# Miniprotein binders against q89ai5, part 1

No score or structure here was measured in a lab: all are predicted.

Target 1, 221 residues: q89ai5
Amino acid sequence: MLKTILAFDTSMSVCSISLLHKNRKYNIQKECRNNHTLYLLPMIHEILKKNHVSLNEINIIATSKGPGSFSGVRIALAVAQGISLGLNLPHVISLSTILIMAEQVWNNHKISKVLAIITVNKTSVYWIQYSRNFHGLWIKKSKAIILNLSKALEKILSLKKQWALVGNGWDKFPKNILKKIFITNITFPNSKYIISLISANSIYQKKEVLHKIIPIYLNER
Positions, changes and structure headers below are counted from each chain's first letter, unless a header gives other numbers.
F, E and O are the ipSAE of ESMFold2-Fast, ESMFold2 and OpenDDE, as the mean of both directions, binder to target and target to binder. V2 is 0.75 times the mean of E and O plus 0.25 times the DockQ between their complexes.
Where letters were taken out, [cut] stands.

## First folded at step 1 (miniprotein)

Design fd1
Fold by ESMFold2-Fast, scan of step 3:
Structure fd1 (fold): chain B 221 residues (1-221), chain A 81 residues (1-81)
Amino acid sequence: as target 1 above (221 residues)
Amino acid sequence: SKVRITIEVDSPELLAEAVRFLKEMIKYLGLEVEIEVDGNKVTITIRGDPEKIELLKLAVEFLEEALKRGAKVEVRIEEKE
């Protein structure tokens, strides 16, 4: 029997909340743009109420830590830590937005090599590559870096193997340039794959206090 | 510890949304609070665990930035003693 997990993400334009309770998974998502503060707490209340789960039955709280918008990443971490303190839980789980999307690729397509390209601004993208081993661990295969579009194009052309692409940066490049890449159309994380990561490998079950979590922001203040 | 948070917004609709968000956040943190609304200004006086108060301050700082996208917002956080 798995513990009860409340997971959520507000790092991108979509707010998503997932609940694992008595081996049943529930998921709610809503396009919130930059109004995550107004939607997150009501949606948490909704998923708990609809599934007859009391807040005090939650054993684990998990959220994303970015890369994402400054405000979206911060509100998720603040809410996670606040609920954790209120429930007298020691710490929260925080996972990379990229790994959440990568795990969705694995769950849906069984592809183990994932490239993330996320728009930072009109002239630059965030770039990182991961490969999943048979133990469910995602291993970094490139540095996380912000690239201008010309440098990103150069790196795409140098790819030797087939990669699955996540993130909204795909639309910055002509489709013929992306021939070695499987375009997944996964452009934002879904919190249900936070639960999938936690179940896949114990390394994703590590908990931390808020002040020790290093968030990753795409946007400067 | 004790803290006073004052939020002033030039949009009554956004102020109402801010108050709802803060009430929900306070509920999850289990803080002792007094909330006063006067026109376009809301004042929250909080007592409780310093760690929980810091999380509420973080939520308020985020709320200020979010509200500035649609309205002029001023937030003041004052610690007593």
Scores: ipSAE 0.014, ipTM 0.311, lowest interface PAE 6.3, mean pLDDT 78
ESMFold2 (binder alone), alone request of step 1: mean pLDDT 77; pTM 0.685

Design fd2
Amino acid sequence: SKVRITIEVDSPEILAALVEALKFAIKLLGLEVEIEVDGNKVTITIRGDPEKIELLKEIVELLEELLKYGAKVEVRIEEKE
ESMFold2 (binder alone), alone request of step 1: mean pLDDT 74; pTM 0.636

Design pS1
Amino acid sequence: SPEIREKVEKLARLIEELLREAKELGDPELKALALFVRALKELIKALELEAKEGTSPEVKEEIELLKEIVELLEELIKYLGNPEVRELAEKIERLLEAAKRLEKELEKS
ESMFold2 (binder alone), alone request of step 1: mean pLDDT 61; pTM 0.413

Design pT1
Amino acid sequence: SPEIREKVEKLARLIEELLREAKELGDPELKLLAEAVRFLKEMIKYLEELAKEGTSPEVKESIELLKLAVEFLEEAIKLLGNPEVRELAEKIERLLEAAKRLEKELEKS
ESMFold2 (binder alone), alone request of step 1: mean pLDDT 65; pTM 0.525

Design qS1
Fold by ESMFold2-Fast, scan of step 3:
Structure qS1 (fold): chain B 221 residues (1-221), chain A 111 residues (1-111)
Amino acid sequence: as target 1 above (221 residues)
Amino acid sequence: SPEVKELAEKIRELLEAAKELKERIKEGSDPELELEVAKLLELAAELFLEISKLGDPELYRLLEKVLELVEKILELEERAEKGTDPEIEKEVRRLAELIKELLREAKKLSE
């Protein structure tokens, strides 16, 4: 019997939800613009009803834990916990927004080196680099840091290998400066790649209680 | 049914309490309010799930409004001044207890 996974993300401007049931994947997404709770629960009902899956058949709940907006990250985690309690599932899977986007790069382009640059404010960006190994593990190749634009520019110019860029921070730099970087146009996570990560390596299958999950916010809180 | 109508009335009461809390949060926030608001969202989501099993459109519609207000409360708390107002924290806890009671009632009806 195959496990049924419900995955979703609200960490950025798009609300996405995915269902794995009997080895079939389903996905819906919607621009939510700060109305994530209003859209998320009806979308969950829709995806289950449309695919003839009852709530009681869900075995695993998975969501992102950021980096993302403060409210969006909290909504995803809180809704995941609330649904899990309602379904008598005591733990959830939570994955980095960056890894979700990185896995999309791997699935679509087969590129194993990913740089995430996400806008924090008009003068600073969030920066992190990952590399995917043969076993599907994404290994951190830099610390997650907030950089002013001058330091970010310096780091971009010193890159020796072409990196695939995810995140909306690409628009902070002239395109001629980004010549060494493959711009993917992936600026928000899609929950179907949460399922891809879970399938790629067992380390992404670890479950945690909400209060033990450390959320990652783009703003400094 | 009478049980469904009583549940709907209690959800309307929750909606009004959430609206009042939203206005009070604009005036100042307790430092621990963040965690209490997250608990409200968790409980509201669980309540939504139980009510959806009952198949009553009015209960579903009312709860959707509660979830929208909880999201607005979360947004306001995010932007609130760092100050202490024990009354706001007390009201958040009161809303959490009300949602827990509604959740117990919804679970009994969906059995």
Scores: ipSAE 0.027, ipTM 0.419, lowest interface PAE 6.5, mean pLDDT 74
ESMFold2 (binder alone), alone request of step 1: mean pLDDT 66; pTM 0.589

Design qT1
Amino acid sequence: SPEVKELAEKIRELLEAAKELKERIKEGSDPELLEEVYKLMELAFELAEEILKLGDPELLRLAEKVFELALKILELSERAEKGTDPEIEKEVRRLAELIKELLREAKKLSE
ESMFold2 (binder alone), alone request of step 1: mean pLDDT 60; pTM 0.506

Design r2N
Fold by ESMFold2-Fast, scan of step 3:
Structure r2N (fold): chain B 221 residues (1-221), chain A 83 residues (1-83)
Amino acid sequence: as target 1 above (221 residues)
Amino acid sequence: SPELKEELEILKALVEALKFAIKLLGDPEVRELAEKIKELLREIEKLREELKKGTSPEVEKELYRLLEKVLELIEKILELEKR
């Protein structure tokens, strides 16, 4: 039987919370933008109350660790830390925002090659490529790098295989240039795919002491 | 400062989450530390309101001292959870 998992993400403009309890999944999301602190705990309370789950029934807390906004990533980690401390659950699961979106692509389209392009600023994007193997493990196929738009355009034009595109960076490029790429419209992570990753491969079940989790920010170099 | 405001918001998120969880039979020692942190945060909020009414090096120094105490208590909670 699956453990009770509380998962959430605030790394981008949307707050999402998911609950796995007695093999049933629940999910709520809200476009929060810069108001993550106002919405996250009320939403956690809502999902627990609506589904008649007590906080003390939670076995695992899982969250994203970015890439994402500086404050958004840190808020999710801070809330995970606070809840885990109160429940005496010193270890949490933290997963890449990119992998959460990639697993959504796999669940929805059964496409195993995912390119993430996320806007960093007016002239640059975050770029990373992953491929999913037979065992449900996502393998890096490129370094995570920040590229100016001209370099990113060159890389897009040189792509030889069909890739599924996640992230909001798609809108920085002309649509005719993106013809070889499957645009998924997945531009933010949804916490329900944190639960999907945990179910897909035991490597995503690795728990870490929260203070040892290294957040990934869009502007880190 | 803007940095101080952001750090305080993140710290408030952590403590509110801890307060939320502690209602549900959290470890008694963690509960005791959480209550101490809550008291310090109330003092910090009062001093922050004083700073909005005028700059005071003494009030700012006291604010940072209280923040340091909060971080120390959080570290003690983390030490307990390692075991």
Scores: ipSAE 0.090, ipTM 0.554, lowest interface PAE 3.4, mean pLDDT 78
ESMFold2 (binder alone), alone request of step 1: mean pLDDT 71; pTM 0.605

Design rN1
Fold by ESMFold2-Fast, scan of step 3:
Order: sequence, then structure tokens, then C-alpha cells
Structure rN1 (fold): chain B 221 residues (1-221), chain A 84 residues (1-84)
Amino acid sequence: as target 1 above (221 residues)
Amino acid sequence: SPELYRLLEKVLELIEKILELEERLEKGTDPEIEKEVRELAELIKELLREIEKLGSPELKILAALVEALKFAIKLLEEEAKEES
């Protein structure tokens, strides 16, 4: 477990960078307000410099692959690819934004059933459900779909067990309708939970060449 | 070094241009996009030559960032050719 991991996410409005070096974890995050390009590269430089880690000491690069904004997901993937090529690290780890938020729910609340609802536009939300098994693996319990608010409401009312809700879509529904749902304050991923996933189970350590990673966009048809 | 800061600013400018081109591509066909992608690719090659010339242990991060830009341009080219 002596590998040095650089992890980052720019898929939503907050940029986050995390560094695992000699079993010590470091994390910085900043509200980017659609200027992910201006913040990501300086933040990587900052976290490395402040912790006295040179770029060439990095063994593993990990990033989110969405769902998220088109530009935000692409810039993170582009930066990951550039660093991997420059350091002769041909493989990177890419994880779903939803899994990163789900692992935060588990770490903070020990809840194993997570529903993600993320605003796509005024009348539509992104919907996906995951359940964590006793081995620490998150298993899809629904396909990722874009739903109008009426259909999302029907699905919420049909939930049989308590779910923890992540994402900013919670504010689209009346509070009384969310009676079966634990509303978290988790509306964006934090890259430190990429490191948590990688450390928790070997399945999250799968690597691939970045040009084979399929990004997930909130507005993709 | 002042030169390192200048090169970093150039990298950020190129990334901003890539995002601008992606936004235009999403809004529809732009006949100038292919030309601008080629121009951007040439600027990236020039920046790589400039970084190589400096010969410093601290330049690996800039080299990595330029490779990131080359990858982003390649991704944009594939998108412009309607590889979905």
C-alpha cells in the first residue's frame, strides 16, 4: 500500500484534488463555477508542492468519468491522459461520479442504499440507484436514466426501503414526498472518496488506457 | 521561474480554446472549427518544442499538460468527424 495516487474530479461545480503518499492522504477542493480549466492545473501543482511530492513519484492516476458536465468530464480525462503519457504511466483508474458520492455516504452515514438524483434541466433529472454489499462493492440496482419530474416522483413513491439521496435533484420534490429518503448534503463528488474506493476493494483498482474510457455526460442522448 | 509561469499560462489559454470549440461543436456545425483545431494542434507542437528547449527537471508537469492538450484536440477531432 505504498503506492502514490493522484486523484481528481472536475465533473461538477467543485474541483477536488487528492493525494495519497506513503499512507498519508491530502485533499483540496475549490468552487470552480464553470472555470474548471483555470483551477485544476494550479491545484495539482499546489497539492504536490505543499506536500513535497514531485510529479514523477506518482504511481497511479485516478479520475471520475462522470456523469457530469461535458467540459468538466473531458478536462479531467484530458489532464489524466496527459500526466499518464508524460510520466509513462499507460493506465489510469476511472470511476463513476455516483460511486464516489455513494462511498462518501457509506463513510459518513454507514447507509448501503444510495439513490442519485441530479438536475439535468428545469423538468428532468438523472436517476440511478446503487446498493453496497458486505464486500464493499457498489452494485447497480437500476439503469442510469433521465426522467421527467413526474416519472421521478412516481419512482420515489414506489421505493420499498429507505434510500440515502445524493445529488442536487432533491430540491425538485416536495419535502413530504421524500419521507422514505434520507436527504444527504452530498451534491458533488470529492476526490478523496476515489482514494477510499481504491483502498477499500481491488475491483476499484482496475486500470485502462484513457482513450478506451467512455465518459458519461448528463445531457447525452 | 518566470518562464514556467508563462508556459503554464499558455497551457491554460489552449485549454480554454478547446472548451470554446467543444461548446461551438455542441451548438451545431461551424465551418471554421476544423481549421481552428489544426491551428491549435500546431500551437501545441510549438509549445512542446519550447518546453523541450528549457531542459529542466521541473518541466515534466508542463510536458504532461501539453500531452493532455494533444489528447483533448484528438478527442475534439474525432467528435467533429461525428464518431459517436
Scores: ipSAE 0.014, ipTM 0.314, lowest interface PAE 6.7, mean pLDDT 75
ESMFold2 (binder alone), alone request of step 1: mean pLDDT 78; pTM 0.717

Design rS1
Fold by ESMFold2-Fast, scan of step 3:
Structure rS1 (fold): chain B 221 residues (1-221), chain A 84 residues (1-84)
Amino acid sequence: as target 1 above (221 residues)
Amino acid sequence: SPELYRLLEKVLELIEKILELEERLEKGTDPEIEKEVRELAELIKELLREIEKLGSPELKALALFVRALKELIKALELEAKEES
């Protein structure tokens, strides 16, 4: 029997909440803009109420840890901590925003090579590459780095095999340069793919105490 | 529990305000920031007392989280008093 999992993400402009209960998966997604706090708790209440699940029936809390906006990432982790502690669930699952988007690519297209390019500022992007093995594990194929657009363009031109692109950085480059890249239009994570990752490989089921989770921010202050 | 949702909503509102103050403080300090930090410190203290008064074992851990927020706002208050 599967445990009841509540998963959510607020790391980008969209808030998403997913619930796995008695082998059934439920999802709610909403454009949050800059109001993550206003949407997250009402959406959690809505998904639980509509599916007749009480908060105390939750066995696992899962969330993203970024990369994403400073406030968005911290709000999701704070809510995960509050619910976890309130329910005597001292450990939570936290997964990379990039892996959540990569798993969406696999579910939708069965493409195992994913490149994430996310806008950091006017002249730089966040760059990371992953490849999925047969056992559902996403293996990092490049270090996460912040690149200026010139260096990012050079790296794109050097790609030999087809990569699927996630993230909002796709619009920084001419379309003809992106011929080696499949543009997915996936620019934000959806929490339902947190559940997909958890079911795909036991490594994504690892729980951590919240103070040991290292969030990833796109902007430094 | 409706009470847990209400308390979590208050915690999130406080976190959002703290993050806004941190961003403003990096750009410089002014008397309005000092006042807002002091007001948030009082709201956090009130919230902590409310949670602790409920005495629920399920809320005891949430009280520890709010205590951490109290420590964070105290650090911001010290920083806001320093001119840069």
Scores: ipSAE 0.012, ipTM 0.305, lowest interface PAE 8.0, mean pLDDT 77
ESMFold2 (binder alone), alone request of step 1: mean pLDDT 79; pTM 0.726

Design rT1
Fold by ESMFold2-Fast, scan of step 3:
Structure rT1 (fold): chain B 221 residues (1-221), chain A 84 residues (1-84)
Amino acid sequence: as target 1 above (221 residues)
Amino acid sequence: SPELLRLAEKVFELALKILELSERLEKGTDPEIEKEVRELAELIKELLREIEKLGSPELKLLAEAVRFLKEMIKYLEELAKEES
C-alpha cells in the first residue's frame, strides 16, 4: 500500500496544495496575497473532493516552515498541526521553503547548485546556497544570512561555478552582474516539490513532533 | 496531552463545518444558513476563550489557528447577509 500525502505551502504570495494518492500526484495553486486564511482550507477540501479522497485516508501531512512571511508560515504550520492532531497523527513533515524551490530546479533543469536570494527589505536580502548530491540530499554550502545589497553583490561576483538562482531577490541586481547565474524565474515554492523531496531521499521523510517545529521568518532578523 | 488533542479535534471539526457552510453558501442563502453561520461564529469564539484561559505555550499555534477560523467565519457571515 502506498502512503497518501497531503502537502501545502503558504510561506509566500502563492498558496499551493498537493496530494499523492495511489502513486498519482494532484496539485492546485492560487495567488493568495496576504489572505492565505481564506483560501487554504477551501483548497484542501477541493483537492480531496475532486480526487475522491477522504481526509482520514491521509497518512502524512507535510508543509513548509519558511523562510517566508510571518503570517504565511504560521498559518500553514497551524493548519498542519490542527489536521494532524485531529486525525490522530503524531507528527508532521516540515521542510525549508528554499529546498522546495531547489528541488523544482533539479526536476526542471537538472542543475544541482542552487542559490536562493529573497527580498527582506529595500536594502537587504536573504542568502543561502545548496548543492544536491547524487543521493538526492541538498547540502548547505553557505550559512543562511541576511546581507545588505553591497555584500550580496560581492558574493555574486566571487562565484566560481554556475549557480541557479531562485527567489525574488534577482531583481535587486543589474542583469550584467548576474551573467554567471542561471535565473530560473522560480520566485515562490510549489507544494508538489515537497512530495518530490520526500520521494528523493529518506531524510526528508523525518517527522517532527508538533511543538518542536521551529519556523523561519524573513521579517525577523 | 489529552487536553491538547481534544482542543485540536475541536479546531478541526469547526474547520470542516466552515468548509461545509462555504459550499452551501455557493448554492445560495436562506435564514437557516445565516443562523448556522452565526452559531458557528459563537462556537469559534468560545473555543478561543477556552484556549486563551489555559495559557499554555504549546497551545499558541492552536490559538492562532482558531483566530484564522474566526476571520473566515466573519467573511461567511457578511456574505450570507449580502446574498439573502
Scores: ipSAE 0.013, ipTM 0.273, lowest interface PAE 8.2, mean pLDDT 78
ESMFold2 (binder alone), alone request of step 1: mean pLDDT 82; pTM 0.792

Design uS1
Fold by ESMFold2-Fast, scan of step 3:
Structure uS1 (fold): chain B 221 residues (1-221), chain A 82 residues (1-82)
Amino acid sequence: as target 1 above (221 residues)
Amino acid sequence: SPEVKEEIELLKEIVELLEELIKYLGDPEVRELAEKIERLLEAIKRLEKELEKGTSPELELEVAKLLELIAELFLEISKLRK
């Protein structure tokens, strides 16, 4: 049977909800300015009602686990687990915010090397690199680290091949330093790419209870 | 602000969802969780009453704190559900 998937993300400044039902994809998103709690449940209700899908028709609940704001990541996970428990579903799927943006790069540009730079504070950024293999699996090519801007600059200059850049950290660097990097303008995740990841490789279909999910929070030094 | 009113409504919806979820748990866990949920509903009623007098920074802080308690309750329920 065909799976119905409800996916959403509130890890950054945009709240996005996506629904896969009977091979049709629906997506809504809204700039929420850190008011994720205000928008999340109404938007879930809206996407279900508008597309004539009942909550009990959902087979899979999926969300992001960060990196992102503490409140944004936690609210999405809590709501996902709550809905999952109410529907007696086998837990939730939780995916990295970085992988959601990386899969958007693959879908839009067919680029398999993605560098994520996300602003932590005025002087530091979150840094991680992934590469996608032919099986649709994103393989970590660097540890996730928080770097000051000068160390990040050194790492950019040492890159040997063209990388696609996601995250809002791009604006911390002069454009001439970013010559060998493809700036995607993808600065927040869209939940529709959670569905894309789930469809690309079975490893992204792993379900967990909330307390076994390790959220990733953006931290200041 | 209208934002605070809508957040209080959202908190109420979330707590009502939690009330439904605990029905699938066995005794005695369901009784303890039901009491916590009832206290959250009472807190929401107090916030609704305070909102009638207008929005304040204190009210916004109370709403944020209640949201944190609700998130913690979801975590507690998930641990009991295997």
Scores: ipSAE 0.014, ipTM 0.292, lowest interface PAE 7.3, mean pLDDT 77
ESMFold2 (binder alone), alone request of step 1: mean pLDDT 76; pTM 0.673

Design uT1
Fold by ESMFold2-Fast, scan of step 3:
Structure uT1 (fold): chain B 221 residues (1-221), chain A 82 residues (1-82)
Amino acid sequence: as target 1 above (221 residues)
Amino acid sequence: SPEVKESIELLKLAVEFLEEAIKLLGDPEVRELAEKIERLLEAIKRLEKELEKGTSPELLEEVYKLMELIFELAEEILKLRK
């Protein structure tokens, strides 16, 4: 039947919360910087109260598992598990930050090939490529790797087809060199696309307990 | 239970962030908020002791209630930091 989903993400600089209730979607987002816990909790309370939804009406909790900052990724997972246990729900859904941004590309532009470049530090970026099939499944087209800027530039220049670019790493490269790349301006995930992924393919509906979820961090701990 | 332990660790993390946030506020607000944070820390310590006895529906309900209180306190702090 109709399920109520609470989804949120704090893996990067923006906190976003989304609510699916009675086939209606609600969304709020705010730049949170490094105060993700402080902003996330009031925003969850706000979206529920504004839309007259009780925590007890939530059927599914969904969040990102990174790639992202250590604290941001951990906060989202911990909040998801805490709410899930408080509501006596068995498990949570956790999805890749990259797939959340990729699904936004598909929803907004109908482009099925997505390249993610995310800043790790001043000289390094996180690099991964995905392609979406007609069943709504995103298939990895490159291994996830951390690259120095010079090697990332070489890879961009070697691309044979146009890719849609997501992530904040786009600003590390001259715009004229990015002629083969569609720059989306999507630099952080929006939790409303977690709901889109869940609706697109049953593989994104798999739930796990917190200790079985492997978070993805942009750098070593 | 790993799940309950992680929830309690979340409560600790949330309260630590609230403690850091109040350091940026002026003197009159800080004292009352610090007292509320102290009460939350004491409640979290009680949950940790109860977890040693095992997981129960009562423990899960207490975790939920503390999360609600933390939501409310975080909202109060954010309003003051505007």
Scores: ipSAE 0.015, ipTM 0.369, lowest interface PAE 7.2, mean pLDDT 78
ESMFold2 (binder alone), alone request of step 1: mean pLDDT 77; pTM 0.711

Design w1
Amino acid sequence: SPETELLKDALEWIKLMLEELGDPEVRKALEAIKELAERLKKLGDPEVEIALAVLESLAFAIKEAGNPELREALKRILELARELAKKGDPEVLEKLLEIVEKALEALDKRE
ESMFold2 (binder alone), alone request of step 1: mean pLDDT 53; pTM 0.362

Design w1b
Amino acid sequence: SPETELLKDALEWIKLMLEELGTDPEVRKALEAIKELAERLKKLGKDPEVEIALAVLESLAFAIKEAGVNPELREALKRILELARELAKKGTDPEVLEKLLEIVEKALEALDKRE
ESMFold2 (binder alone), alone request of step 1: mean pLDDT 54; pTM 0.397

Design w2b
Amino acid sequence: SPEVLEKLLEIVEKALEALDKGTDPELREALKRILELARELAKKGKDPEVEIALAVLESLAFAIKEAGVNPEVRKALEAIKELAERLKKLGTDPETELLKDALEWIKLMLEELKE
ESMFold2 (binder alone), alone request of step 1: mean pLDDT 53; pTM 0.377

## First folded at step 2 (miniprotein)

Design fb1
Amino acid sequence: SKVTIVIFITVDSPEELREAIRQLEDLAREIQRELGVDVQITVEVDGDTVYIVIIFEDPEDLRRAVEQIRDLLERLAEELGVTVEIYIEVRE
ESMFold2 (binder alone), alone request of step 2: mean pLDDT 64; pTM 0.514

Design fe
Amino acid sequence: SKVEITIRITVDSPEELREAIRQLEDLAREIQRELGVDVQIRVEVDGDTVEIRITFEDPEDLRRAVEQIRDLLERLAEELGVTVEIRIEVRE
ESMFold2 (binder alone), alone request of step 2: mean pLDDT 69; pTM 0.605

Design fe3
Amino acid sequence: SKTVIVIRITVDSPEELREAIRFLEDLARYIQRLLGVDVQIRVEVDGDTVEIYITFEDPEDLRRAVELIRMALEFLAEALGVTVTIVIVKTDSPEELRRLAEEIRRLLEEAR
ESMFold2 (binder alone), alone request of step 2: mean pLDDT 64; pTM 0.514

Design feN
Fold by ESMFold2-Fast, scan of step 3:
Structure feN (fold): chain B 221 residues (1-221), chain A 92 residues (1-92)
Amino acid sequence: as target 1 above (221 residues)
Amino acid sequence: SKTEITIRITVDSPEILRALIESLEFAAREIQRELGVDVQIRVEVDGDTVEIRITFEDPEDLRRAVELIRDILELLAEALGVTVEIRIETRE
């Protein structure tokens, strides 16, 4: 039996909500830019009502914990906690936005080596690399680091193997430099891949209390 | 002229009340940010009741805020089993 899962992400410029109910998956997303609060709760209401699912049928709440904008990451965590408390659920699942995008690469292309480059500001990017094993676990292959564009370019040029690129940082570099990288056009997470991660490996099913969740911010204020 | 929205939410659990206050304060701040207007937001707790007062300078911003607040409160009321009262009044 599959549990009923409500998953959502507001960590970047796109808001997405997904519902798994009776082995059926539903998904909606909207470009929210920095206006996440205006869209998140109405979209949750919409997906539940249109699919005839009441809030109290939800067994698992899952959300992203970043990397992302301060306000976007915080609203998702606050909403997840509020719903969990109302439903008497003990904990929530929180997953990295990088892993959500990486799992999309695996689902769409069956590529196990993913490089994430996400814009921090005009001159800096967030850099991390993951590799997926046969058990569906994503293993960190580089330390997460913020790099200026010159150092990021140097690292790109030194890559020996093919990597699939996710994140919106791809447009900071000349096209000829990116020829060694598979550009996926996956620039923001989609919450339906939170459900995919949860289904892929039990390690992604681990729940945590809100105060123990360490959010990751790209533009901390 | 100024227009004010007063929202009162009654909750029968202190733990749920705290979660609700945090969620509503965040939502109120985001409304101010998104509308890009001069609004005043006040949150008061009186026993088992949370009262939020939002004052607007622009009637169009009020209309947008009412719709957003309605959606937020419907979801929270369903989740938390709370009672909600919304009052809208125009002041000079």
Scores: ipSAE 0.000, ipTM 0.274, lowest interface PAE 11.2, mean pLDDT 75
ESMFold2 (binder alone), alone request of step 2: mean pLDDT 68; pTM 0.556

Design feT
Fold by ESMFold2-Fast, scan of step 3:
Structure feT (fold): chain B 221 residues (1-221), chain A 92 residues (1-92)
Amino acid sequence: as target 1 above (221 residues)
Amino acid sequence: SKVEITIRITVDSPEELREAIRFLEDLARYIQRLLGVDVQIRVEVDGDTVEIRITFEDPEDLRRAVELIRMALEFLAEALGVTVEIRIEVRE
């Protein structure tokens, strides 16, 4: 039997919570906007109660660490650390928002080359590329960088292989420029793919000391 | 001996006051229900300040809840732009 995992994400506008218990997976999600604090704890309570799982049965706490909004990333990490300390769990699993979306691409489409473009502001996007190997590891194929739209356009035009696009930045570019890109419509992470990542490779099971997790914020200003 | 955690929030508006009260009441209830601990909860309002006092029968229960409370309140303070004070007291 697998360990009981509570996973959640609040790094963007959607709040999602997932529970793995006795090899069964449960998931809830809700659009939360800027009120993640008011929604996250009730949703955790809801998923546990509806599935007859007590908090003390949880073996692993997992969350995203961004990139995402300052408030959203911070609430998820704060709640994860608080719960893990309360349950006397030594460490928390924290995973990149990009990898969570990339693993969804793999699960849904079996595509191993993923480009993330996420809107930062009217004129800038966050850009990163990953490729999944046969061991389930996602390997960086570009530096994570914030680009103005002109430079992002140049990078898109230089792409020679078919990439699957995640993130909401796709709408910043003309359709003819995106001809070589598979638009997935995956624009936010879903916590159920945190569980998928953990199951895919032991490297995603690496736990961090509670106060040593370094969040990644989208830098708008 | 019983132990208490006192949470004090100072707000700038009646709307923020109502939001702070709802959040603190919800937070206290979730601590009680999610962690399976028995606590006594008291909420008092004085002007622009909301004070919630949570009393634990066992210091170990408080120890398990305190970090969750602190971290959630830190985010609330930032999200609402309010001032939050947390005080832990041991009562005889």
Scores: ipSAE 0.013, ipTM 0.286, lowest interface PAE 8.2, mean pLDDT 77
ESMFold2 (binder alone), alone request of step 2: mean pLDDT 73; pTM 0.651

Design fs1
Amino acid sequence: SDEQLRDAIQRLKELADRLGTVVIVIRVDSPELLREAIRFLEELARYLGVDVTIEVDGDTVVIVFTDPELAREAVEFIRELLERLGVKVTIVITDSPEELRRLAEEIRRLLEER
ESMFold2 (binder alone), alone request of step 2: mean pLDDT 55; pTM 0.419

Design fs2
Amino acid sequence: SKVVIVIRVDSPELLREAIRFLEELARYLGVDVTIEVDGDTVRIVFTDPELAREAVEFIRELLERLGVKVTIVITDSPEELRRLAEEIRRLLEER
ESMFold2 (binder alone), alone request of step 2: mean pLDDT 61; pTM 0.468

